VH-VL binders against q9vpl3. Designs and how they scored, part 55

Target 1, 224 residues: q9vpl3
Amino acid sequence: RGKINIQRPKAPHYERARVVAVTQPKYPELPKAKSCFKTRAERTQQQQENPYNEIIAREVRNWLDHSRLVAFFHLSSITADDIFRVRVQLHKQNLHLKSYGSKIIEQAVKNTRYEAIVPLFHSNHCIVFSPDPEKTAALLRIVRRVPQMVLLGGIVEETMLSRNQLVAYAQMPGLHAVQAQLVQTLSQAPGHLIQQLQAHQNSFVQVLDVHAKNQMNEETPKST

## First folded at step 1 (VH-VL)

Design f43 (framework fv_anetumab)
Fold by ESMFold2-Fast, scan of step 1:
Structure f43 (fold): chain C 224 residues (1-224), chain A 121 residues (1-121), chain B 111 residues (1-111)
Amino acid sequence: as target 1 above (224 residues)
Amino acid sequence: QVELVQSGAEVKKPGESLKISCKGSGYSFTSYYIGWVRQAPGKGLEWMGIIYPDDSDTRYSPSFQGQVTISADKSISTAYLQWSSLKASDTAMYYCARLFYGSGEYYFDYWGQGTLVTVSS
Amino acid sequence: DIALTQPASVSGSPGQSITISCTGTSSDVGSYNLVSWYQQHPGKAPKLMIYEGSKRPSGVSNRFSGSKSGNTASLTISGLQAEDEADYYCSSYTDSGTLWVFGGGTKLTVL
């Protein structure tokens, strides 16, 4: 059978095995006496086509597809005890901290709408997933106490947000759908849209002022 | 508004213990890290460590780990820096400062006036 | 201790613009836009001038601006005034999460 029971994925071996200059521990190549040029190219191709990486890449893609909140962090040196403590706090808020090698993430998002996130993972990183975008405020409150985790950006309701946009989203009131539409409008808004909204507000105020002025000129308004 | 008030200058002998204080006011004391920064005479700034007062989570600079103790009493909105045994090399100005950590922001936005500690025989 | 490199001194005349550099590595300045700048007058506590590389807190003159290129952050002061004479320190987060670092400091003299 070509199926394995994939549960919520744990950090891949490549996170700890030093992605740089990775030997293939599962499929080591034997040294060859002939010219290394073609052999080197074959080794490179075999590393990129590792079937284990595709299985983990599918897990990453599943997390991206089933999460309405995805936050990307740079992760500096941190003890196992400290990261465990953070993971427990996040889990209580239905926030799931995951770590994957950069090659696996690149493979997972290649030829997808998420391909733009690849540059975020060229250094040490981790990702927080959640089905509930309203947990963004809780996420930021928890990570403000973890100096090893630096927010880089995220995805909310399939919309890519910068760090500042995600921080602003956390402070917006309302239902998650309304928040997502508002943020999408703000992230895609050219300067003229903001000016138009300002102008419409001014027009409304002017209409109210004219109406009140006309009533005062004719008779004094009544209050109830 | 936001204010950090530190204890007065201290003159001590080598081997003596000392505890200096930093009282925060005008904000939610338990919601921000408090950092301690040392400035030796004629030298630059060196951060020593930080503490989150709500649960006393403390992080030290590697240079000061084991050399000092940082603590806080959230009931009186006060953070402390303590030495068990002072050395002449501890002579410096000590500042406390409010530190914003997390969400991609890391800076000291408000500073205490400083506490001068002189250690001489 | 000190992990970021600043020039020991810089000087300028009133109305001139000057720039103070702060050089780190890819583990701090090069990887993050989390540089802050502090001004310290003799005998006074430091004051935050710039945070997150280029943002100014309320009450700081727009003559002060911050920028970053590669592993070097810069503080630029335009229209120099006598009251700008002070020591300036940069500071940055590092990807060692247990470490927060300051630069060695730069003495600005307004001649």
Scores: ipSAE 0.007, ipTM 0.460, lowest interface PAE 11.7, mean pLDDT 74

Design f44 (framework fv_anetumab)
Fold by ESMFold2-Fast, scan of step 1:
Structure f44 (fold): chain C 224 residues (1-224), chain A 121 residues (1-121), chain B 111 residues (1-111)
Amino acid sequence: as target 1 above (224 residues)
Amino acid sequence: QVELVQSGAEVKKPGESLKISCKGSGYSFTSYYIGWVRQAPGKGLEWMGIIYPDDSDTRYSPSFQGQVTISADKSISTAYLQWSSLKASDTAMYYCARQYSGYDFLGFDYWGQGTLVTVSS
Amino acid sequence: DIALTQPASVSGSPGQSITISCTGTSSDVGSYNLVSWYQQHPGKAPKLMIYEGSKRPSGVSNRFSGSKSGNTASLTISGLQAEDEADYYCSSYTDSGTLWVFGGGTKLTVL
């Protein structure tokens, strides 16, 4: 009855998407220069790759390059409404929840120091990025109320940390020098970090653990 | 101020070669892909291919691979679509459009005005 | 030459709402939220109306909205106006080798 504002009958899901897009801070888009010096075989091989995976992989590399905190999660079944609520809570703390396909992540980290994380992403997953590593405690407070998100580990100040190490880092607020020392000592044993991440995963992600162990048995020599 | 300006209409005979152009202005030309889209008279849109001008990395639709060549000259912010030998079935409107290569705007956000190519038998 | 499935035509009256469907497969619409919608008036270049399924570019009316369910994307136009009379094309990213595939197009008539 009566006049209806044309803009009012918008779908709720559309308005939610708009709110997330408007409130989410945009990080610098840093288009990486592609190599112009490639062999004929290398160019042919690259041409056969999915170009949209490469576009999105560039975005992932940009997030990794500009985030001082990166946290990796296994993501079990969760409703669109629930994940939206989590994204809003995280955004208020300058924490940015992103989901990418495993092939895209593999392309993004290939030939980088982060290539070792690929086995973590063979199941449903999501990643939280932030320029502020002091937000680790806020991240863990929010995520502990989301049982569908299981922390696997992360990267702080370009140093890979296991779940337990990331939790320890979060428990040292306001002690930046001590936190920096913890990160430095952890960097002295980088080779076994993935093993620690796998060992602390629950039976829920057992398929990922089995796959990652098989891959490590093939690619990583035994080290103490 | 972002603009894609295409070359003028062409009338050709079957077997002739042709090269049409799309000049970008008002933005960083090397930060965006340039795609080519074909529209036959009275028909819908067909995606032909895309080029990244910074390194000339080019991808074609299987329907158009071997039929056309897409190239770009980043020094003059211009992309090209070329035929070695035109056929009557190449009669169509050809559009260029840009697509962002990074975060956001994963659509063709700015389009050229179109180049009408008529291949007269 | 492989097109997403759109109805050939749709019609409505001024002030009404209409919806245009775009049906693909799990290789395109079903797997990727990279659906775009384009408006084309006779004799003019297409204009981007929706990208990434539901996002609107600056300058596009709030009357236009996009959604997706399974293998079908939809464009909804509320408060129809005479100027909305145009051809509408959906497009999706596809992993089948084409990269982008367009729908066959839908002619919207505003009666």
Scores: ipSAE 0.005, ipTM 0.419, lowest interface PAE 14.4, mean pLDDT 75

Design f45 (framework fv_anetumab)
Fold by ESMFold2-Fast, scan of step 1:
Structure f45 (fold): chain C 224 residues (1-224), chain A 120 residues (1-120), chain B 111 residues (1-111)
Amino acid sequence: as target 1 above (224 residues)
Amino acid sequence: QVELVQSGAEVKKPGESLKISCKGSGYSFTSYYIGWVRQAPGKGLEWMGIIYPDDSDTRYSPSFQGQVTISADKSISTAYLQWSSLKASDTAMYYCARGTWELSYYFDYWGQGTLVTVSS
Amino acid sequence: DIALTQPASVSGSPGQSITISCTGTSSDVGSYNLVSWYQQHPGKAPKLMIYEGSKRPSGVSNRFSGSKSGNTASLTISGLQAEDEADYYCSSYTDSGTLWVFGGGTKLTVL
């Protein structure tokens, strides 16, 4: 629960409107969901010293403060229709997929215990937030079918977890006390965990190759 | 190589319980949804619900919520459809089908069907 | 109740092209390019013919094609053959009612 210069309503209204728009179709066609891939206009605004960056950074901090589950993903090119489908499925599980600029994330986590996550966001990325840590298994199930999204790590119960530790957490039974104990034991070496998270950034090409290979082995589509 | 094999035909009386099965083979069972589709005699297809076997995440059509239970045992690659108390109106062919993607918006492989007859 | 609207029957001669329509609402066909089509021969399980509006699974003839315009999806079968005689069902994701809807089905007769 951090300190923010301006206290805004938790979970900003425009994000709620976007989630509703994703789950509620708009006339006349499928609404284009905002991709985790940033537009040129969004990158231009992020690069400028825009005073609104502080406002968005507070929004990011509010999501971090009120989410018991935060998962970080590398994101490859994905169509608007595909990301919309993913957002709909995630929303049904109270999982909220969001994308923010690296400078904004850096500003949001600067001087907090989460400052070490900044290197994860130097490439294309997206973040999934949820108030319910028991949804970690549902999150990984949904994302397993999306080869463009590669898990880098996360935060559960305000504790940073590597990819492997988050996968282990997801495999636990839905008993809150047992899961809390696991998080506690997994988090006993925080320096090593930060290095593991950073190592995933250094080798994300191989991570993508392994994930793509696993998808091909499971799917094995036959053509022609 | 992908195959869904369903249990044999059933003849039951109203009020009896029933559990039918659908066994997947030739693919990673925990990586795909299993959906259940009903077809009453001479009628069209009607979606009942789906399950993701890896975590037993289940979603039902509103028409079948509370009327049936869908479950799965991933150790034997088998999904189930169960009634606590059958009615004559439950007489139908029941298909299981493999669903793809997060929404399971299409079924790429289908079981042969299980005919359930509830006589009264 | 809530269902996609298909014609009850269509007919054609061998070599002809026929089209089967599937009409929904803005909460299903109109908003989502997620229409699938299934072929069912008497006494057999359904078979997927088209998914995501226009894509064909491996092993499905290119004589089968799918399209969408507004709230109506269409299955077109060109070079009609005797073995195409079957019931055809459309299906779509919906954000209301049943979450999934099937069309009422169309009986194709090859004369």
Scores: ipSAE 0.005, ipTM 0.430, lowest interface PAE 12.9, mean pLDDT 75

Design f46 (framework fv_anetumab)
Fold by ESMFold2-Fast, scan of step 1:
Structure f46 (fold): chain C 224 residues (1-224), chain A 122 residues (1-122), chain B 111 residues (1-111)
Amino acid sequence: as target 1 above (224 residues)
Amino acid sequence: QVELVQSGAEVKKPGESLKISCKGSGYSFTSYYIGWVRQAPGKGLEWMGIIYPDDSDTRYSPSFQGQVTISADKSISTAYLQWSSLKASDTAMYYCARSIYDFWSGSAFDIWGQGTLVTVSS
Amino acid sequence: DIALTQPASVSGSPGQSITISCTGTSSDVGSYNLVSWYQQHPGKAPKLMIYEGSKRPSGVSNRFSGSKSGNTASLTISGLQAEDEADYYCSSYTDSGTLWVFGGGTKLTVL
């Protein structure tokens, strides 16, 4: 057995190192002029910059650049086992479930056409990416069975779509050209002389949305 | 009244083609997966594959991929299981069953057809 | 192709309780509470008895219950009756490239 005491307490330097690690801020040096005359409170209120966050933000930009389908979800409390099960099912359809902090997403979409998505990530969230926009129907079919994931909206073929528009897109046939035309129809602003066409198109989208919602509701098992 | 009604028994020779049917009624046919399950004489249950009738998205068990074709016609609420060339080893009872593909219940089959007996002999 | 392991047969007397086991791996039974149980009488289609490990469909007697411990799921039948004599199959979700795997089946005899 030797002289080793299995119940030996941690050395004092480990406890001190832990306290120092927790209390020590890690951030880049501030510009000389901006650090001048700052109070301690003002310095601690400054947003800490972590260079590692830019590496992750670049990863998010890479996903956005190479995905023709991006869907945004609010994520309610869910177990690690349950989310892993969802991730596996999505992966089988070439759908990639990712979670990133809101600050990282903000950094990733800063100065891009997608900056408007930032408010969607104020609460707990996740994103699904795919290079194949024809998988939108498969995505919505899978997430219908995951009440913890609530669809907020998405991006299809670089066009930002609301939840209802994305649901309408999913109900079209799998023919790529037809689906691309629908995306353009849903996202384009009509001219003065074609405002009536937009009203009729909105009515058609409403019918598709009702049909899609009815299908989602009927997926729940009946257990009386 | 939710039910699945399957086509009648078939007696075929090796090499012949066959298509059997499964008709759903009493529910929204396009809202549920339809699975096919095989049971060889005196043997257990074997999952073959599944189809979502609304978009005809199909998934097969690896053992049955390329051996059979699963299809559906949502206009008549009917799913199909088809062989291009039958073998004696295809002799079995074939069931269709309604499934909710659900992360919580997995692939539980809550409503079953009565079965179609397929006999392949010379 | 790996199937779930069930005993070939189990027997019991009227009024007794019996348990049928279903053993899988960490890729199916061990990782997910998604086991279902089916009852099949001779010449008839299977009937769903238990889903999600322990839940009963409407119309299924409360004498039937399901449980899971580690890689083994169990179907327990209390107050055993003659009409319970049937073949019982377990099934589980799997992440190993197939949505379902079935057990080999257990013949229940009421003596």
Scores: ipSAE 0.006, ipTM 0.444, lowest interface PAE 10.6, mean pLDDT 75
Fold by OpenDDE, second read of step 2:
Formats: sequence, structure tokens, C-alpha cells
Structure f46 (fold): chain C 224 residues (1-224), chain A 122 residues (1-122), chain B 111 residues (1-111)
Amino acid sequence: as target 1 above (224 residues)
Amino acid sequence: QVELVQSGAEVKKPGESLKISCKGSGYSFTSYYIGWVRQAPGKGLEWMGIIYPDDSDTRYSPSFQGQVTISADKSISTAYLQWSSLKASDTAMYYCARSIYDFWSGSAFDIWGQGTLVTVSS
Amino acid sequence: DIALTQPASVSGSPGQSITISCTGTSSDVGSYNLVSWYQQHPGKAPKLMIYEGSKRPSGVSNRFSGSKSGNTASLTISGLQAEDEADYYCSSYTDSGTLWVFGGGTKLTVL
């Protein structure tokens, strides 16, 4: 006798299922007692209407708009003292460590080009702002020493970068160096083409010369 | 230098209208909230309201809602506080203050005007 | 109207450390450490001394420090000096519809 799996009863036969569905007492939906408890939605809406949140949201937006480097971090359990130390270290590099509530961030970036960052703020987080994108390497160096700060991504020169992209960016040579390299590469391309063209021409000339010599040899009557 | 400069002292009679000004200089005026604070003689500080000059978003303290009007002209970096009809009880020092949003600070009021004394007497 | 409560007056001798408390109601305790402290000398505009509970603006003496425990914020002035004689106000954001509220102020006398 097969053990009736009580946890996953086989779906009753269609006809039985119909009868059960029809005979299920439709309990009048208890009038949703206007639970005196403001619905989560109402609470959330009320929280959204906090004038102070708007002020802070504007602050966040201003930071975003005026920063050329923005880095987003998950913040694990860290002591206030550790945060302070990191803050000081970052500050010395003109890096500004800030922390905002998720709701504030959502409000701040709503209907803006920064809206894509919202998913990054599901937990404790901090943001580092800088007017100088060249400080990315410095930022990463400092943060590497802080295991409680986990890089999630960032914005550099108005471009959203993943964690890996941000790390790669920090390792790149300066813009000028890259530009110089590009120029060098481009400058070498024509030279190579010319060499190749010349090589072909030279080969062709050689072939023609051989042919001409052979023809001349054939025309020289063997004066027997 | 970052500063807020307020208009001069005012002596008015009850029922008169008044508009005092606060001019910001040395910083981006549109990027900071400006608040108004009242201080009656011998009394404490009272927040009246705040305005964001860029979009003129204005919020009032409940105590001052409908009693005063806060406005700003961003073109000349000036905030205003105005009364349609003054009362004797409006006699006070009025300060404008800038909300902190600099590189190093959170939300507080770091720069204050010198104050405008408003005297309302019959 | 939700008000922050401060002692009316505190006094101390030069060189001493004094603390001014600012106590809010549970409704005043926002999700943010929004407490700021202001110093006001007679006939002068207030000066920001502490913001966000414990941060000190540039130019403010390190003798001034801020802390918060529960619903009470505290301003501590160490090494009290004659020039510290002033009124001190705490301020915070409140959820009651008032954006900012000041405490009643504390008069500090240096004996």
C-alpha cells in the first residue's frame, strides 16, 4: 500500500476537484477591518512625505551631480571608530564618505539618470564621492584595507561602472598616456602599409626583370 | 567669503506690511536651503521655515504657516521673509541661515545672517 | 508642539568641564542623528558648534564635543573659558511637521 504522501496529496480527479471547488464554503470575506494600522503603503507614503527626507534627497542628488567619481559600497558590521578612521583617510584624499538611507536614495534618484543605482542599496551601504576621477586608485587602495567595505560599483565621468570595471579603470594608465599610445599606433599603421605595398612592388619588378632577362637570352642567336 | 547679509532694522506699526531680505554671497545660492529663524526679545530661537532657492520649494513651521511668506529670487541670490500685516507680537530679531551642504558637512545651518531687528509698535 | 528640553542654565568655573543636555520626546527621535548645537553670544547671531550629533565644523574649538544617548543629546565643553559664556541651543528635526525645532536654550555662566 503506497505511503500516501500527506505533504503532497495527488491532485484529486478533475470531477472531485470540481465538487470540492463548488462546495468550498465561500466565507464572506470579512470586511477588511480597516485595520487601524496604517497600511504599509500608507506608512511608506507618510515616510516619503517627510520634509527632511526631501532635503537630504536633494543633498544626495547634489553630490551625485557634482561628483566625477562615485563609489558604492556595502557596509558590513563596522565600528564607529573604524568608520571614523576610514573617513579621515578618505578625506585626506579629497574623498567624501557618506551614508544615506535606502529610501532617501530612492527618492533622490527617482526619475533621474541615477535611478539604476537603487538596487545597490538594499542593505547597509556607504557612498564615496569625489570631484576627481583620478582618485579612483587611491580610493581602492584605502578600501582594500577595510574588509567591512565591499565595493559594489560606481560612477566615473558620468558612466556607470561595475565593480570589475571600476577596478580596471583604476589600473588604466592616465588618459594622456593612452592617447599617446593610440597616436603612436595610428602613426605606425601607414608605415606598415607602405612597406607592404613597396614589398609587392619590388617583387613585381624583380619578376619582370627576370622575365626580361630571359627574353633577351632567348633572342641571342647561338652563333654556331 | 561665504556670507549672508540681511536688510537693515525695521520699525513698523501694526497692520503694516513688511518684506525683509537675505542676500547670499560667496557660494552657489541655489544649491542650499535658506531658513528663517525668529528670536523674540529675551526669548529663544524659533524656526519659521525654509526655502530651496532653485525651485522655491518652501516649507513652514506650523506656527508660522499662513503668518508669513518666505520667497527667494535666485537671480540676485536673495531670500525674503514677508508679512502682510504686522502685529506687535512680531517684534523680534529675524535671522536667515544657510543649510550645510558642503564637502564636509551634513545637514545643519552653518552660515547665519547678522539678523534683522523688526520692531512693531503703535 | 514638540520641544527639545534643555536646562535653563548651567554654570562652571574656568577650566572645568560642563555638559548641556537636550532631551527630546520619543516622537522627536528621528531616524537620523540630526542634532545640532548653536552658540549665541548676546547681540550676536547663532554659531553652529556641532552638527549631526558629534561633528564639529571647521574653526570650532575642540573643547566642544557632542554626544547622543537615547533621546538625549549632550554638548560638552571642556576647559571652560570666559568666552564660552553664552546661550546654547540644540536643534533637531521633528516628525511632527516641524522641520526644525530648537530647544529652549541654556544660559551658560562662567564663574
Scores: ipSAE 0.006, ipTM 0.506, lowest interface PAE 9.5, mean pLDDT 82

Design f47 (framework fv_anetumab)
Fold by ESMFold2-Fast, scan of step 1:
Structure f47 (fold): chain C 224 residues (1-224), chain A 122 residues (1-122), chain B 111 residues (1-111)
Amino acid sequence: as target 1 above (224 residues)
Amino acid sequence: QVELVQSGAEVKKPGESLKISCKGSGYSFTSYYIGWVRQAPGKGLEWMGIIYPDDSDTRYSPSFQGQVTISADKSISTAYLQWSSLKASDTAMYYCARHPYYYDSSLGMDVWGQGTLVTVSS
Amino acid sequence: DIALTQPASVSGSPGQSITISCTGTSSDVGSYNLVSWYQQHPGKAPKLMIYEGSKRPSGVSNRFSGSKSGNTASLTISGLQAEDEADYYCSSYTDSGTLWVFGGGTKLTVL
């Protein structure tokens, strides 16, 4: 009730306000430490036991569960202004750049199908979420100009993809291209059995090739 | 209707600068990548690089990184290939080609320019 | 540097079928269905004949077909005609950092 706005922001104004809200940390005010200084272990333990971390971990899980495209990046030192410009460009393509602490990511994906991503976040990182996997090409075009962001891999339609697979997906026409290549890979496995079953047939072909070559050499000993 | 038209043949001396052009028409120029391909006399095709004209995002083959500059001006639907200092080894036919990105379900270079012959000799 | 291996030349007679191979690695042909084939007549720009391994653009004869097995893509031309005499190049996406690479090219002679 105290925050009722009759006039809602238009798309351009709303986009700017939302991007600022998305990039800005929303941490509750924490009480001051009882001692002047804390050891690194004490600070780490306090962060893990903070109820706010559980709330943000659930937010991360919600983003993972409701996004059809998730891309993971290593993030080198970058100015707040530069990362803000990147976030604005991404937001225009319905791509949402989020940064969370490694412990929060660990808590979010613990005991889920996404637990395998934890090793990717032991250094400085960020994640891009989108409900639209068709935006993968737009994502990679934007990020290619940001040397501080290095693609590590991603998840498309609940399927974990390596960096190279995600780059390949960006070049493919629509959501079924990756599945088509998987089908080709699976069809090649039956090929191994066919090759084994044709072992004698291939031996006959080799014998015929040698015989034909020898006869050609006999019949065409002179140059053309 | 859809076509790429390249600038005319060039005869240059080593050390001179050069900028050749590739103008698209009959389609949305900003919706497709433009690639550059080199063919030395009597040799095969070499992929040089690609540009997305809408944002000028550019990717080069490592062999051509630092040797040439690819750029585009979307206001006139034209892509460019530029040398700051030509070498005799740059003598070749240069083609531009439209390369669709994955949105349009075509991943080949489906429209080609007629080629620009660049001859670098003293 | 040529990443994809093609035979330098292939020959056939009118009405015959020929196959041109294009061998790469698991970083290109082996992993991706993104092989394209181009036909180039002397003095002309290349023409796209096959894309995505096996698909034909409008206006390309159904005598041209593409296939892939493991690390090798193949272009097959059936019912050879004199007009098919040209240079043929394969091209593929690669995850080795170059994005796209061409094969060395194959000269097809129709005898």
Scores: ipSAE 0.000, ipTM 0.423, lowest interface PAE 14.7, mean pLDDT 74

Design f48 (framework fv_anetumab)
Fold by ESMFold2-Fast, scan of step 1:
Structure f48 (fold): chain C 224 residues (1-224), chain A 121 residues (1-121), chain B 111 residues (1-111)
Amino acid sequence: as target 1 above (224 residues)
Amino acid sequence: QVELVQSGAEVKKPGESLKISCKGSGYSFTSYYIGWVRQAPGKGLEWMGIIYPDDSDTRYSPSFQGQVTISADKSISTAYLQWSSLKASDTAMYYCARLYGEFSSGWFDPWGQGTLVTVSS
Amino acid sequence: DIALTQPASVSGSPGQSITISCTGTSSDVGSYNLVSWYQQHPGKAPKLMIYEGSKRPSGVSNRFSGSKSGNTASLTISGLQAEDEADYYCSSYTDSGTLWVFGGGTKLTVL
């Protein structure tokens, strides 16, 4: 994973512009403010358009490479108008709210040290990117007023942090050296991060087990 | 004083190659992006692309990707815009400008004086 | 192709106030309070007049002000003077396409 230039982080571009050009809708334009939420129809369509997934995955990798702060959220049902208001507040703080399909996220992080985050994206999700890790406190202040967005974890200075670790980071005073040391110290308590990742994975497994059990019960005729 | 000085006007024939320059002075050249902006005769400003001189990371507008090459030589604080084969439609004024601030939130200041490129037979 | 829409021309008399609009989308002007404005006199390079929506560089007259409402940024020039006659361009970062975009430009005529 490349080092993000601390003085002048570079925003991703070309792949996003290319995707917009080739996938531009021919139907009435959706509100630009659809932000991190994708409709069921949009998710289904994106999954079936596999040839373009690699282009979008490269866009995701560019965001990851050029952001010193990445935060992952579970997203409950929210209106386009409500999420637009959140998006505007975040943008004023140089925080960029994005939504990508789980298959695209999987392709973007596959064969990287971040592959373990894939289970976090099997439910409704969105991601906030920023070149400025000092904005973590501002991010959490804004999101506290949005109960539909639940923090799952994040990446700060290329280090994966659990929800609790990211909250602790946000509460620290704004000294760059102290914050860098704290990120290093928090990342050395991997048991908590592993447990949180396992808990999310186990929740997903439980959903799959219930679904499989229900399907098996429906397929197998009841005995007498 | 912070300034950008561009190379002189060029008159070329279609098919010829060309490389124009933009030299920065009075600031840390490697710490800021340099953008290139085109202005066709009688028309408005059109963003072409941008380069970070310290590592030569370059981003292009989709309209100019593959049409031009942007490069920089940090040892002489100079950015370049290059064509391998000029077309008559490349006739325009070309400006360089420093992006002050962060990539996604900055503004262009200062601007070079411009390089007029005329491509005719 | 065009991301920011400006009127092709505006006109005013000395001492009047005029406003130039710059209309984008929620992915640029609507989401970011980061519109910059540039003045260009014939045969000259553009000059920064407003940055970050409403801030003036040193040396720019306080007659120039920037504002924003929804997806429309505005440049207002009060106490119009003959030397204000120029082309004016807005510019914004965009997360929907080309990274940076300029408006089509507005020719200001001082009659």
Scores: ipSAE 0.000, ipTM 0.411, lowest interface PAE 19.2, mean pLDDT 74

Design f49 (framework fv_anetumab)
Fold by ESMFold2-Fast, scan of step 1:
Structure f49 (fold): chain C 224 residues (1-224), chain A 121 residues (1-121), chain B 111 residues (1-111)
Amino acid sequence: as target 1 above (224 residues)
Amino acid sequence: QVELVQSGAEVKKPGESLKISCKGSGYSFTSYYIGWVRQAPGKGLEWMGIIYPDDSDTRYSPSFQGQVTISADKSISTAYLQWSSLKASDTAMYYCARVGYFDSLTYFDYWGQGTLVTVSS
Amino acid sequence: DIALTQPASVSGSPGQSITISCTGTSSDVGSYNLVSWYQQHPGKAPKLMIYEGSKRPSGVSNRFSGSKSGNTASLTISGLQAEDEADYYCSSYTDSGTLWVFGGGTKLTVL
């Protein structure tokens, strides 16, 4: 023992809440850190950005790069107490619930492999990160009881998955090799999956927009 | 158990160089920014700069840009604060602190014990 | 260096509540709910008491609470104890140059 997980399993909230359940890897094999390439133009662009947003954006990029499970959610109005309870339940499963402004997300993923997720964050949103993709089933069980959180899709083992693909992944046997094979099988084409996630989010937004307009037409602002 | 351990007190003369250290343990050192904060005798706290140890990206306070160099050696989980030529006005307590990450990177969650630097002729 | 405005001193008796204010600008306290509060005992390093405006780290007493209204953040200590006697510093993120600004500090005396 004495090994530090290269994934970020110990967010400050885990240490602060003292609800930490991080397990050391059972095997000595750790994924190699990915190298990042930045051109002079990219460095200049980063220097021109708001320093606060860039600092937070770097942290978001680090979470994306070091998490083997990332799930994207639309988040409806929810109380601070309710979201905190959800966060605690997720923490017990080594799942880290984060919420960032859309501009920060855009800045974090701009010119990266994750740029396609930007449209998912035009509405109220949150993201769940984990170093352990086997926790996808636990994640879905927890959020099933939280109607304010609507699964949009995610990334598993660096492969973008739609909502239905994530649900299918969660139902797979707990064998790592089998799960990895499923992820690759579900990823027919990189661009096609991204397009499906964008279409799903836009369709959901359109349905909400139509519903809201119809509701406003049926009701007066002062009566309920 | 997160801990930041700083090097011992220093007594120097004006014009001398100095490098002080801050060693992190109990967490992934390369995953958090390390900041340096100065406290002059009887005065308040002043942020000096931060470094991200994984790629040595640094950001300095305008007041300290060009006056100090912040660096890190990730192989030994240590961050450094260095002066090429000390001034009497550099006499202060220097703290290193980890920049916290939960929803933002805007607070200092763990602090080193401090390194007292005295510069006098 | 740009500092947030805090009262130089505040005092209270055991069991009472006290409040320390921290006033900034729209570029720091007014723009973000990102004020942190630090406690410093004589000869010791600062200790984080409140982060992101109102959140407490594990191990910090629930007697400490943070709030914000406009450009002013406040630290409230209820049920004041002798051990609370210390200097308190507020800090806020700023998107104007320095990234962080600290308050001048408030010396709390428990009488």
Scores: ipSAE 0.000, ipTM 0.424, lowest interface PAE 13.4, mean pLDDT 74

